# Ledger of designs, part 17: VH-VL binders against a0flq6r38to208

Target 1, 171 residues: a0flq6r38to208
Amino acid sequence: EARQFEDQHLIFSAPTSAGKSIVAELLSWKVASTGRKVLFVLPYISVAREKLHQIQRCWRRDDISVCGFIGPQASNPNEWLGAVCTIEKAASLTNRALSEDWFEEIGMIVVDEMHMVFDSSRGAHIEHMLSKVLLWNQSALEKVRIIGMSATIPELYRIGKWLDGAKVFEA
Below, E stands for the ipSAE of ESMFold2; O stands for the ipSAE of OpenDDE; V2 stands for 0.75 times the mean of E and O plus 0.25 times the DockQ between their complexes.

## First folded at step 8 (VH-VL; framework fv_imvotamab_arm2)

Design q6 (at its last look DockQ between E and O 0.86; V2 from the best seeds 0.00; counts 0 for: pae E 2.4 > 2)
Fold by OpenDDE, look of step 8:
Structure q6 (fold): chain C 171 residues (1-171), chain A 120 residues (1-120), chain B 112 residues (1-112)
Amino acid sequence: as target 1 above (171 residues)
Amino acid sequence: EVQLVQSGAEVKKPGESLKISCKGSGYSFTSYWIGWVRQMPGKGLEWMGYIYPSDSETEYSPSFQGQVTISADKSITTAYLQWSSLKASDTAMYYCARGTWLHYGLFDYWGQGTLVTVSS
Amino acid sequence: DIVMTQTPLSSPVTLGQPASISCRSSQSLVHSDGNTYLSWLQQRPGQPPRLLIYKISNRFSGVPDRFSGSGAGTDFTLKISRVEAEDVGVYYCMQATQFPYTFGGGTKVEIK
């Protein structure tokens, strides 16, 4: 039961991003501390850069390596436990993880602005990426946990349904 | 890669029971729902109902409520449509289709259909 | 139940010419979440239905750009800019704004 709870996907919704971001970061740190990889997925380059610096600063004391996949930058998949990515780069990274057979190393994916999945082209990209994760989880011994951060919207519960009955927290 | 494969054609008599299947592959079966659509010979499409395999939540069109049973076995990624007692009027093509919670009405993948013929 | 009415019943068209199909709903298809869940499906002879358009105007993956959807509220239109031989079949509109989901009666597109 405890493991089942730990593997459950989570959706956090709040008007502002401050509180939900802190929770997501703490949960991510716990996963990274066990040696599993964490992906942070951000919708914009500027936000991704800011998040990268923040996570690097916070996890530095624990000697957890955090890298950025933002823009044209390339990185070695074996040199980091935390990765901050734009949506497009996250998709590429997950594809590489599948093709290079290290997807099992991923413990968590945190997606910001997940409500975009409903209306935008970027949302379609997120949906496609996470669909692969959900498929992977069907046969995986250790599942990848998804954390979504979202604005408060009427159809938020539907994201929960899509993510295999994710628990939805609304502030 | 996403596919829905339905069971083969059925020829039955009135009063007989029947259970047809729809197997999904290439996607997370429990993250999406399966809908069933009837198409009588030479007629249009009729929405019958759907099942969410994750928790087996089902919903039927009022026209089909009590007439059929929709079920699923997520362990083998298969959805079912069954009748306890077939009627001649049940003669039709039956399609399963994948739906999503994200976009209502987005039936993006369809089975090839199962032809059910009921005659005395 | 929401009644979906399609016109025309049959649409004979010349190859390369445009086609237009209308779909009207008995009530507004605007959902409480602000979206309009109107879809268009194509069914070629002997084949299962195929999704063309969802939420009024969004073209599904792999659908040619000659297909377009428009409309609002209770009036919707599917357009084919240049009809090709492979476009022969029956087209259906479908609403998923209110349960139960309902289809239009279909429009048969044929080549003259």
Scores: ipSAE 0.853, ipTM 0.919, lowest interface PAE 0.5, mean pLDDT 94
Fold by ESMFold2, look of step 8:
Structure q6 (fold): chain C 171 residues (1-171), chain A 120 residues (1-120), chain B 112 residues (1-112)
Amino acid sequence: as target 1 above (171 residues)
Amino acid sequence: EVQLVQSGAEVKKPGESLKISCKGSGYSFTSYWIGWVRQMPGKGLEWMGYIYPSDSETEYSPSFQGQVTISADKSITTAYLQWSSLKASDTAMYYCARGTWLHYGLFDYWGQGTLVTVSS
Amino acid sequence: DIVMTQTPLSSPVTLGQPASISCRSSQSLVHSDGNTYLSWLQQRPGQPPRLLIYKISNRFSGVPDRFSGSGAGTDFTLKISRVEAEDVGVYYCMQATQFPYTFGGGTKVEIK
């Protein structure tokens, strides 16, 4: 029962809320502290760049390396535990993790603006990426936890259902 | 590779019970709906109902409510369509289809069909 | 229940020529979320149905670009720009805006 709660995917929604980002940051830091990778997925390069610097500053005290996948960059997965990515780069990175056999090292994927899964142009990347995580989790010993941060929208329950019954916290 | 594989054809008599199956593979079974569609010989398609296997949430089209039972066993990734007492008018092809919560009306994978024949 | 009416019932088409299938609903298919959940399916002889188009005009993955959907409100159209031999079959429109979901009666496309 207790293990089921720790593996439960979470969605935090609010119009604006520092509280939802702090909870996601604490959960992600704890995962990274165990030596497992955390991917932060953000929709825009400028927001991702700001997040990259913020996470790098916060995790430097614990010597946890954070890399950006925002532009034409590539790095060895042994060089980082935190990755801050745009949507398209996160999709590429998870595909790479599967093909290079390090997907099991991923402990958490944090998706900002999760409601963009409904976006007609970019939503498919989020949907495809997370569908692979959901399939992976069916047989994996070490599961990947999905944390979503979203605007408050009436369709949010549909994402929760799709993410295998994710807990939705609405403000 | 996503697949929906249905149980084989059935020949039954009126009044008998029947349970046909639809096994999903290659995807997270608990993340999607399974819907059932009837196609009577030489006729079009009609939705019977749907199940979300994660919690067994079901919806039936009104004309099928009380006529059939839709269920699922998520441990073996299988959905079922069940009659307690078949009628000759139940003779039809039955399809299962996978649906998503994200895009209503997006039924992207279909089973091969199960032909049910009810006659003496 | 929303009634979906398709025309024509049969559409014999010369190979390489266009085909056009009409679907009309008994009421608006605009959902409270602003989307219109109108889909088009293809059923080739002896095969299960196959999704072609969803939300009026969105082509599903792997569907050739000769298939296109259009329409609004209660009137919808599926077009095949150049019919090929593999396009023979029955085409159905379907609404998923309001439960129970309902199909049109089907349009048989044949090569003449």
Scores: ipSAE 0.492, ipTM 0.807, lowest interface PAE 2.4, mean pLDDT 88
ESMFold2 (binder alone), look of step 8: mean pLDDT 91; pTM 0.928

Design q7 (at its last look DockQ between E and O 0.89; V2 from the best seeds 0.00; counts 0 for: pae E 2.3 > 2)
Fold by ESMFold2, look of step 8:
Structure q7 (fold): chain C 171 residues (1-171), chain A 120 residues (1-120), chain B 112 residues (1-112)
Amino acid sequence: as target 1 above (171 residues)
Amino acid sequence: EVQLVQSGAEVKKPGESLKISCKGSGYSFTSYWISWVRQMPGKGLEWMGYIYPGDSETRYSPSFQGQVTISADKSITTAYLQWSSLKASDTAMYYCARGTWLHYGLFDYWGQGTLVTVSS
Amino acid sequence: DIVMTQTPLSSPVTLGQPASISCRSSQSLVHSDGNTYLSWLQQRPGQPPRLLIYKISNRFSGVPDRFSGSGAGTDFTLKISRVEAEDVGVYYCMQATQFPYTFGGGTKVEIK
């Protein structure tokens, strides 16, 4: 194979999310086009619903199925390559992927507002979910790439260290 | 399950070298740092320093700088504490503990300890 | 180095009664990021230390709610609302606001 997916995790930091979103969308589209699953993790239901509609429209042109794991529990199709999730639903979905033995199908997890990992109320869900990814990657044939989008904060380098030396791009 | 397993107890004489180990399992070894903590007999705890295996960054407490060497081998997920020449005053229990860049002071997992006895 | 002073050195307590442990630092533990990195550890007889509380008042996973932490700046308190037999041991405060990390001298909790 001449195409190799870059393993280095990335964190994009900017005052606004517009520039961060474009790069994450391009990278995630490339992963989905190879047939691997992409999870988009967002902190709020309203933002996640907007993102779901946006990704569904963009990826339908390439016949790539995108489902939402947002709000009240619902039965979603299992044949999807994109999933847009709130934080808690993403944690549940990744636990299910491990227990049902399809975690290797995940190629990328895109986390919006990644600085919320420091948050005392919801940060643990992000931390635990990504800790499982990092452990998986130690021995897995099929690794998962983490892409983070974050507010500009002076502590961002700590997340980069934690994510095995993730590259931090700042505006 | 996260575990830190330390090497067994050591009985040494002054002037001998020693290297004790702390093997981590059940987590991404390169994502967390490992601290070493000394507890002298009947005394409290003393932080000795840490290593971050991801890039081999080390930091020592000034009390231990130049007294010990902290290292790691990430291929076998093991951290080490090493003396080139032991003294009787090095007699103590030595613990390794896992730390995180996300929450300073959160030592969530500890090794069982390695008792080092140095006597003539 | 930040000096951490614990009182009392020993706290004999009747089973089911509260215990209170004080920790005082030689300087403020407020980090430049606004957090206060003050932790409490428990060491039962013959065992390694274990984490109880971090960042003053956050209870670590699996720690019973009878343990609580409070304080600010240089003055901190660990409380056990009702001491149980398994709470016997030595309790340490620790600061991680700046290197080197430093511990209090310990407080032994024992049943009368």
Scores: ipSAE 0.503, ipTM 0.817, lowest interface PAE 2.3, mean pLDDT 88
Fold by OpenDDE, look of step 8:
Structure q7 (fold): chain C 171 residues (1-171), chain A 120 residues (1-120), chain B 112 residues (1-112)
Amino acid sequence: as target 1 above (171 residues)
Amino acid sequence: EVQLVQSGAEVKKPGESLKISCKGSGYSFTSYWISWVRQMPGKGLEWMGYIYPGDSETRYSPSFQGQVTISADKSITTAYLQWSSLKASDTAMYYCARGTWLHYGLFDYWGQGTLVTVSS
Amino acid sequence: DIVMTQTPLSSPVTLGQPASISCRSSQSLVHSDGNTYLSWLQQRPGQPPRLLIYKISNRFSGVPDRFSGSGAGTDFTLKISRVEAEDVGVYYCMQATQFPYTFGGGTKVEIK
């Protein structure tokens, strides 16, 4: 029962990034502290770079390695616990995790601006990536937890349904 | 990789019961709903209803409410359409299709269809 | 229920020529979330339906760019810029804005 709660996907909705980002970062830090990998997925390069710097600064104290997959960057999959990625790079990284058989090392994926999933262009990439996570979780002993951050929209509950009954928090 | 495979053709008599199946694979079965669509011989498509295996939420078209039962067994990633008592008018091709909460009407994957023939 | 009316019922087309199919709904297909859930499906002879377009104008993966969708509110159009032999079949519009989901009557595209 406690395990189920810990593995439940979460959607945080607020008008601004303040608050929900902090919660997501704290939850991700907890996962990283156990030795499992965390992916931060950002929609834009500029935001991803800023996030990378922030997470690196915050997790440096605990000697948790954080790397960026933002544009033409390459990192060793075994040298980091936190990865900050653009949407496209996150998709590539998750594919590598599957093909290289280290997907079980991933404990959490944090997706910013998840409401973009309702858009046809960028949303398709997010949906495709997360659909693989959902499939993986069906047979995995240790599931990958998805944390979504979203703008406040009426159809937010639909994301919750899609993500196997994710708990939705609206501020 | 995503596939919906339906059970084989059925030949039945009026009054008999029937349960046909649609097995999903290659995706998270509990994250997407399965819709059933009827196509009578030489006719168009009719949405019958859907089931969301994640929580077993079901919704029927008013035209099919009480006429059929839609169910699912997520343990074997299979959805079902069943009749308690078939009628000759139930003769048709039945398709299952995958839908999503993200985009209504996005029936992106379809089963190959199950032909049901009901005759005395 | 929302009634979907397609025209024409049959569309004989010469290979390489364009085709146009109309779909009209009895009421607006604009959902409360702001989206319009109008889809186009293709059913080739002896095959299950295949998704072509969703939300009016979004081409589904793998669908050739000769297919395009347009429209708004209650009037929608599917266009094939140049019809190929493999395009023969029945085309359906479908609304998913309101329950129950409903299909148009279909338009049969065939080669002259």
Scores: ipSAE 0.879, ipTM 0.932, lowest interface PAE 0.5, mean pLDDT 94
ESMFold2 (binder alone), look of step 8: mean pLDDT 92; pTM 0.943

## First folded at step 9 (VH-VL; framework fv_imvotamab_arm2)

Design r1 (at its last look DockQ between E and O 0.89; V2 from the best seeds 0.00; counts 0 for: pae E 3.0 > 2)
Fold by OpenDDE, look of step 9:
Parts: structure tokens; C-alpha cells; sequence
Structure r1 (fold): chain C 171 residues (1-171), chain A 120 residues (1-120), chain B 112 residues (1-112)
């Protein structure tokens, strides 16, 4: 049960980014520290750039390499443990991971503004990407943990259900 | 590729029991609904109910409550629709369709249907 | 239960001409989350239903752009800009705003 809890998907909701981002970053750092890859998925380029600098600064002390996939960029998967991506780049990166057979190296995917899954084209991309993760997890020995950060909305529980019974934390 | 494959056609007599199946593949079976839809000969579509294999949450249309049982075995990614005692009026095509928590009414993938014929 | 009423029952059309199907609900289909869960399905002869439109106007993947959905509240419309031979079949509207989900009676589109 304890192991199940550690592998359970999580949804954090709060009116602001305060608090939920810190928790997600701490959990991500823990995963990266074990040598597994972490993807940060952001909805906008400006936010992604800010997050990239933040994560790089925080993880530098531990010599954990963090790369940005914000625009036309390519990197060797062996060169980083943290990846900060826009939604489109995250989808591309996960597809590469599947095709190049290193998806098992991914330990966590953190998605910001996950509530976008309900009503945007970008949301459709998030859904498609995470659906692949959910399918992967059905047979994988080492599962990919999903952390969603969301605005507080009444239908948040539906995201929890969709993500195989993710635990929902509301501030 | 997402697929729903249903069991074959059934010919039964009134009073007999029946269990038909819908097997999902190409997606996380426990993350999506399986809906059952009835279509009587020459008639329209009727929503019967759904099951969420993730936690076995099940919901029935009032018209079908107590008339059928919806279940699932997630270990083999299969959903079931069963009758304890068939009636002639149960003669129909039965479809399973995938649904999602994210968008109600988004029945994006359908089984090929199972024809059930009940006659004396 | 929400009653869905479709008109017309049958719609004979000439190839290349437009078609329009109406669907009316007995009450508003606006969900508490702000969305309207009205879908359109196509069922070709001898085939299972196929999703065309969800949430009033969103085309499902692979659906040709000649299909379009519109409407609000209790009145909805499916339009086919140029009917093709493959469009022959029965079309259903479906509401998923309230349980139980309910379908319209269907509209049969056929070629004159």
C-alpha cells in the first residue's frame, strides 16, 4: 500500500501557483536524484523559460542536468535528467522516447495547467500524450508517475478518475 | 490502435441466461468508460449504462436498471453485459462504446456489435 | 429524462446538395461545468455508429469538414454542406449532460 501510494498519480489544485509548484518540484527532484528522467510540461513559452531557469538553478547543486525543449531544439537523451517542455515539444519528446526505446527512463511527468484538457486544442495534445503514458503503465515494471497542477475547478475529480484514480489535493 | 471487439451473435430462447463481451485494446482499459447501447431491430439507439473498469463504478439507465448487469474484468480488458433471464423483447443489436471522464458524450470508439436473437 | 427530438425523420437529398438535421432537447443541455454535451453520430447501413461531432460543434478526428454542428441551449443543428454517397445512413443526436444519456429518434439521409 505504501508503494502504491508512492506510485500514485497526483493532482494539485490551488488558485495560484504558490505551494503546488514547490511540492511538484520536490517530488520531481527526488525522482531525478534516482537517475530517472523528469518532464515538465508548460502551456506557454514564457512560463517554460522561467521554469527552466528555476529548475536549472535548483538542481545545479546536485549536478543534475536540465534541458529546455522550447522551440526547435534537439538533445541527446543521455545528456539530461530534467526536461522543461512546451506541450507540443513534450508530445514530440514522449513519441521519441517510445520510438527510440528509452521511455522506461522516464520516471515522472509534471503537467502545469492540466485543466486545459477540458476545452482546448492544446488540451487534446495533453490528453493524447498522457494516454500513451497510461497505456505504457499498464504493462511497465517501472511506471511513470504523473503530477498535474491545475486551477481549482469543480470537475477536477474527473481528471483524477481519468488518471487511474489519481489523488486530488485541493488547497 | 484503439479497438473494441465484441463476442459473436447469439441465438437464445426466452428464460435463458446470456453474457456477451467487449474486449478493449490499444489503450489503458482502466482509464476509460465502457458504455453499452441497445438498438432494437429497425429502431434507434438506447443508452443502457456504463462501467469504469478502474474502480468498477457502474451506472445504469433507469430503463435497464435491474434488467441487465454490467461488469468488467480488467485483467483481460473485457467488459460484459449479461441477462439472468432473456425475453423476446431483448432481441436487438448491442454495442459497446468507449467513453471518457474528460468529455461526456465522446463515444469515440465502438465495437462491431453483437446481435442477440431471442425466440421460442 | 431529457427527450431529444429530431427533425426531419427522413431527408432525401440530391448528391452535392446540402442537408440539415435539427435536434431539440426538452431542457437545456448546458452542464453545470459550463459545457454543452451534445453529440452527433452517424450510422451507415450495416455498421456501428460513428462519432461525428461532440460538444455541439467539435469535429471528431477523421470527420470531413463538410460536417458541421451548431446550436445552443435546446436547439441544435447538424449540417452537411455537400452530401456524398457515403453519407447515406441514419444520424442521431445524443445528450450527455444529464443521466441517463438519451438519443434522438434518428434522421435517415438517403439519395434521391
Amino acid sequence: as target 1 above (171 residues)
Amino acid sequence: EVQLVQSGAEVKKPGESLKISCKGSGYSFTSYWINWVRQMPGKGLEWMGYIYPGDSETRYSPSFQGQVTISADKSITTAYLQWSSLKASDTAMYYCARGTWLHYGLFDYWGQGTLVTVSS
Amino acid sequence: DIVMTQTPLSSPVTLGQPASISCRSSQSLVHSDGNTYLSWLQQRPGQPPRLLIYKISNRFSGVPDRFSGSGAGTDFTLKISRVEAEDVGVYYCMQATQFPYTFGGGTKVEIK
Scores: ipSAE 0.895, ipTM 0.943, lowest interface PAE 0.5, mean pLDDT 95
Fold by ESMFold2, look of step 9:
Structure r1 (fold): chain C 171 residues (1-171), chain A 120 residues (1-120), chain B 112 residues (1-112)
Amino acid sequence: as target 1 above (171 residues)
Amino acid sequence: EVQLVQSGAEVKKPGESLKISCKGSGYSFTSYWINWVRQMPGKGLEWMGYIYPGDSETRYSPSFQGQVTISADKSITTAYLQWSSLKASDTAMYYCARGTWLHYGLFDYWGQGTLVTVSS
Amino acid sequence: DIVMTQTPLSSPVTLGQPASISCRSSQSLVHSDGNTYLSWLQQRPGQPPRLLIYKISNRFSGVPDRFSGSGAGTDFTLKISRVEAEDVGVYYCMQATQFPYTFGGGTKVEIK
């Protein structure tokens, strides 16, 4: 039962970021504290860089390593528990996790601005990445949880349906 | 590799029942719609309906409501199209096609088709 | 039900020349979400249909750039800039703006 709640995908929507990001941050911290990897996916380099520094400061107190996949990064995928990525880098990183056989180490993917899945130029990267998570979860013992933060849009329920009935919280 | 594989051709008599299948592989079966499309010999395409295997939601074209049953068994990632009593006018090629909640009308993968022939 | 009307019914073309196919709907295909769910499919002889274009003008993955879609409201066009032998087949427009989904009657493209 409690494991069922931990596996349910969640989508948070609000006009402002107040409140919704703290829930995502608490959930992602809990996953990282168990030793499983968390990916944070953000749409813009500047926002991702700010988020990287914020998460690094917050999680360093707990000895949780966080890396950025935003630009040049000399790191091994196994040297971090938190990864802050732009959309395209996150797609590449998840492809690498599958090809290098460490996808099972991922416990959570947090997608900021999830409504960008509908974006004509960049949405396919989000869709392709999350579709691989959905396929992985069909047979995996340890499932990957998807947390989305989105602008308020009328199509949000379609994303919830697509993500195996993700719980949509609109505020 | 996403793949939809349909059951083989069928030859039937009027009044007989029939169940044809569409097996999906290489993707999360419960996350996408399966649509059924009819093509009568020498004619165009007709949308029959869909199932969303995630919650078994079904929808039928009014032209096919009550004439067929669309179902799925997610444990074997298979969708079905069934007739309780075939008519000669059911002679056609039947395709399954995958759909998505993200883009309506995006039928990105198609089965190879199942030819159903109904004659005396 | 939205009726989809295609013209021409048959389009014989010379290799390397353009082809243009029109599709008209009986009512606007603009959905309440602002999108227009108009797709184009190709069916080569003896094969299942294949998606070419969705939402008027978005080319599906792996579809050659000689295929393009345009239009708005009730009037839509599929163009093939330079017809190749492999383009022989029947082309269908389809609306998915409202249920039931409906197809045009098809346009046969053949090499003359």
Scores: ipSAE 0.415, ipTM 0.790, lowest interface PAE 3.0, mean pLDDT 88
ESMFold2 (binder alone), look of step 9: mean pLDDT 93; pTM 0.949

Design r2 (at its last look DockQ between E and O 0.83; V2 from the best seeds 0.75)
Fold by OpenDDE, look of step 9:
Parts: C-alpha cells; structure tokens; sequence
Structure r2 (fold): chain C 171 residues (1-171), chain A 120 residues (1-120), chain B 112 residues (1-112)
C-alpha cells in the first residue's frame, strides 16, 4: 500500500503557486536523488527560465545536473537528471526518449498549469505527451510518476480520471 | 495505433447466455471509458452504458439496466458485454467505443461491431 | 431522457451540392460546466459509426472541412458544403450533456 502511494500520480490544485510548487520540487528532488530523470514542464519561456535557475540552485548542493530545454539546444541524456522544458520541448524530449530507448530513465514528469489541457493547442501537446507516458506505464516495470499543478477548475476530477486515478489535492 | 477489436459474430437461441468482448490496444486502457452501443437491424444507435476500467465504474442506460452486464478485465485490456438470457429482441449489432476524458461524448475510436443473432 | 429529433429522415442530394441536417433536443444541452456536448457521427454502409463533430462545431481529426456544425441550446445543424460520393451514409446527432446519452433517429444521405 505504501508503494502504491509512492507511485500514484498526483494533482495539486490551488489558486496560487505557493505550497504546491514546493511539494512538487521536494518529490522531484527525491526521484532525482535516486538517479532517475525528472522533467519539469512549464507553459511559458519566462517561467521556465525562472524555474531552471531555481532548481539548479537548489540541486547544486547535491551535485545533480539540471539543464534547460527552452530554446534550440542539443543535449546528451547522460549529462543531466533534471530537465526544465517548455511544453513543446518536453513533447520533443519525451519522443526522443522513446526513440533513443532511454525513456525508462525518466522517473517523474511535473506539469505546471495542467488545466491548460482543456483550452489550447499547447494543451493538446500536454495531453498527447502524457498519454504516451500512461501507455508506457501500462507495461513498464518502473513507472513514470506524473505530478500536475493546476488552477482550481470544475474539470479537475476529469484530469484525475485520465491520469489513471491520480490523487487530487485541493487547497 | 489505437484499436478496438471486438469478438466475432454470434448466433444464439432464446434463453442462452452470451458474453462478447472488446479489446483495446495502443493506449492506456485504464485511462479511458469503454461505451457500448446497440444498433438493431435497420435502426439507429442506442447508448447502453459504459465502464471505466481504471476503477470499474459502470453506468447503464435505464433501458438496459438489469438487462445486460458490462465488465472489464484490465489485465488483458478487454471490456465485456453479457446477457444471462438472450431474447429474440436482442438481435442487433453491438459496438464498443472509446470515450475520452477530454469531452463528454467524444467517442474517438470504435470497434468493428459484433453481430448478435437470436432466433429459434 | 433528452429526446433528439433529426430532420429530414432522408436527404437525397446531387453530387457537389450542399446538404443540411437538423437536430433538435427536448431540452437545453448546455452542461453545468458551460460546454454543450453535442456531437455528430457518420455511419457509412457496412461500417461502424465515425465521429465528425464534437461540442457543436469542432471537427474531429481527419474530418474534411466541407463538414461543419453549428447551433446552440436546443437547435443544431450539420452542413456538408459539397457532397461527395463517400459522404453517403446515415448521420446521427448525439447528446452527452445528460445521462443517459441519447442519439437522434438518424438522417440518410444518398446520391440522386
């Protein structure tokens, strides 16, 4: 039962980013500390840059390498455990992971502003990307844990169902 | 590639039991609903009910409540529709369809259908 | 139950000409979440149904732009701007705003 909780997808809903981001970062740090990769997915370049600097600063103490996928750049999967991405870059990165056969190295994907899945073409990218993760998890020995951060919306329960019965925390 | 593959055509007699299947592949089976739709010969479509394989949540149309049983085995990504005692009026094409979470009533993928014929 | 009424029952159309199908619901299809869950499906002869339109006017992936949906509240319309031979079949409207989900009686589109 304890292991089930550790592998369960999570959705944090709050009016502000305070609190839910800290929890997500702590959980991500724990995963990265085990040597598995963590992807942070942000909706905007400005927010992604800020998050990148924050995570780099925090994880530097433990010598955990964090890279950014916000603009055009090449990367070696062996050079980082944390990746801060825009939505488009995250989709590209996960596709690479599947094609290059290192998807099993991913332990967690944290998606900010997940409620955007309902409203935009970019949201469609989130939906497609995470659907691939869910499909992967169906037969994987080690599953990828998804953490969603969202505004409070009436449709939150639908996201929970989609994410294989994710635990929803509402502030 | 997302696919729903249904079991083959059935020829039965009144009073017999029947269980037909719908196997999903190419997607996370426990993350989407499976709906069953009946189409009697030369008639329109009728929503029968759904199951959410993730937690086995099931809902029936009042017209079909108690008449059929919808179930699923997520270990083999298969949904089922079954009758305990068939009637001649159960003769119809039965479709399964995947229901997305994004929008209610968004049946984006359909099975090929299972023809059930019940006659003396 | 919400009753969905389609008109006409049959729509013979000349190739290249437009077609229009009406669907009326017995009550408003506006859901409490603000969306209207009205869909249009196409069923070609000998085939399973296929999704064309969802939420009144959104074309599903792969659906040609000659198909369009419109309407609000209780009145909805599916339009085919230029009917092609492959468009022959029965079209259904469906509501998913309230359980049980219900379909219209269908409209048969055929070539004259």
Amino acid sequence: as target 1 above (171 residues)
Amino acid sequence: EVQLVQSGAEVKKPGESLKISCKGSGYSFTSYWIHWVRQMPGKGLEWMGYIYPGDSETRYSPSFQGQVTISADKSITTAYLQWSSLKASDTAMYYCARGTWLHYGLFDYWGQGTLVTVSS
Amino acid sequence: DIVMTQTPLSSPVTLGQPASISCRSSQSLVHSDGNTYLSWLQQRPGQPPRLLIYKISNRFSGVPDRFSGSGAGTDFTLKISRVEAEDVGVYYCMQATQFPYTFGGGTKVEIK
Scores: ipSAE 0.856, ipTM 0.932, lowest interface PAE 0.5, mean pLDDT 94
Fold by ESMFold2, look of step 9:
Structure r2 (fold): chain C 171 residues (1-171), chain A 120 residues (1-120), chain B 112 residues (1-112)
Amino acid sequence: as target 1 above (171 residues)
Amino acid sequence: EVQLVQSGAEVKKPGESLKISCKGSGYSFTSYWIHWVRQMPGKGLEWMGYIYPGDSETRYSPSFQGQVTISADKSITTAYLQWSSLKASDTAMYYCARGTWLHYGLFDYWGQGTLVTVSS
Amino acid sequence: DIVMTQTPLSSPVTLGQPASISCRSSQSLVHSDGNTYLSWLQQRPGQPPRLLIYKISNRFSGVPDRFSGSGAGTDFTLKISRVEAEDVGVYYCMQATQFPYTFGGGTKVEIK
């Protein structure tokens, strides 16, 4: 049962940016505390920069290193456990993780503004990235957990179905 | 790479049963719909129904409800279309296509087709 | 069931010239989520269908920019700006706004 809850993908629906779930923050911290990587995916550089500083401040107490993938970036994967990325950089980073054989180190991907998966131009990056996670999880011993934060939209159940029956928390 | 590979052509007689297959590979089989589409000789396309292998949810076009069975075996990433008793009017090309919950009508990958010929 | 009506049924065209295919639905294709799930497919001779356009005007990956879709509500158009030999085949519109999904009758594009 407990193993099932750890594998279940989650989507938190919030009406505003200030209404983001503290549960998602606690879950990501817990994953990083066990030594597995957490990727935070955000749609814009300015928002990602703010999130990077926020996570760095919060995780500094536990000496958990957090890097930004917001522009040109190269880093050794053993230099961080948290990564704050724009959509396109997250897609690139997960491709790199597959090609360099450290995808198994990823414990969680947190997608902010997950409803952007429906965006005609940029949504494909989110879809392709998460599709690779879903494929990875079918045979992996250590699975990647997906946490989504989204605007309140009627299409959320469709994302939940797509993400292997993710649990949707509304309001 | 994503592929949908269908079973080979079938020549059958009326009254016989048949189960044709569509094997998906290169993607999470349980995360996408598999749709079945019929094309009668010299005719257009007809949507028959779908299965979502993640929970086995199926839906049939009213024209095909009760006439065929759509199923899947996710352990071998394979969807099926089957008849318990074929009719001559079942002679057609049958395609499987992958669909997505994210964009309805976005059939991004298609099988090569299975020709079913039913004749005395 | 939503009836999809395509015109013309056959479109002979000179190489390099445009082609225009019309699709009309028996009722609005605007879904409750605000999107219009109207797709265009191409079926080359002896091949399975392939997706060209989804949601009226979004070109699927790998589809040349000479293909464009437009329309709203019940009236939709596929245009090929400069027909090439490889464009020969049958083109179908399809609605996925409500079940059952339904197709137009097809438009055969031929080089004359």
Scores: ipSAE 0.584, ipTM 0.846, lowest interface PAE 1.8, mean pLDDT 89
ESMFold2 (binder alone), look of step 9: mean pLDDT 93; pTM 0.950

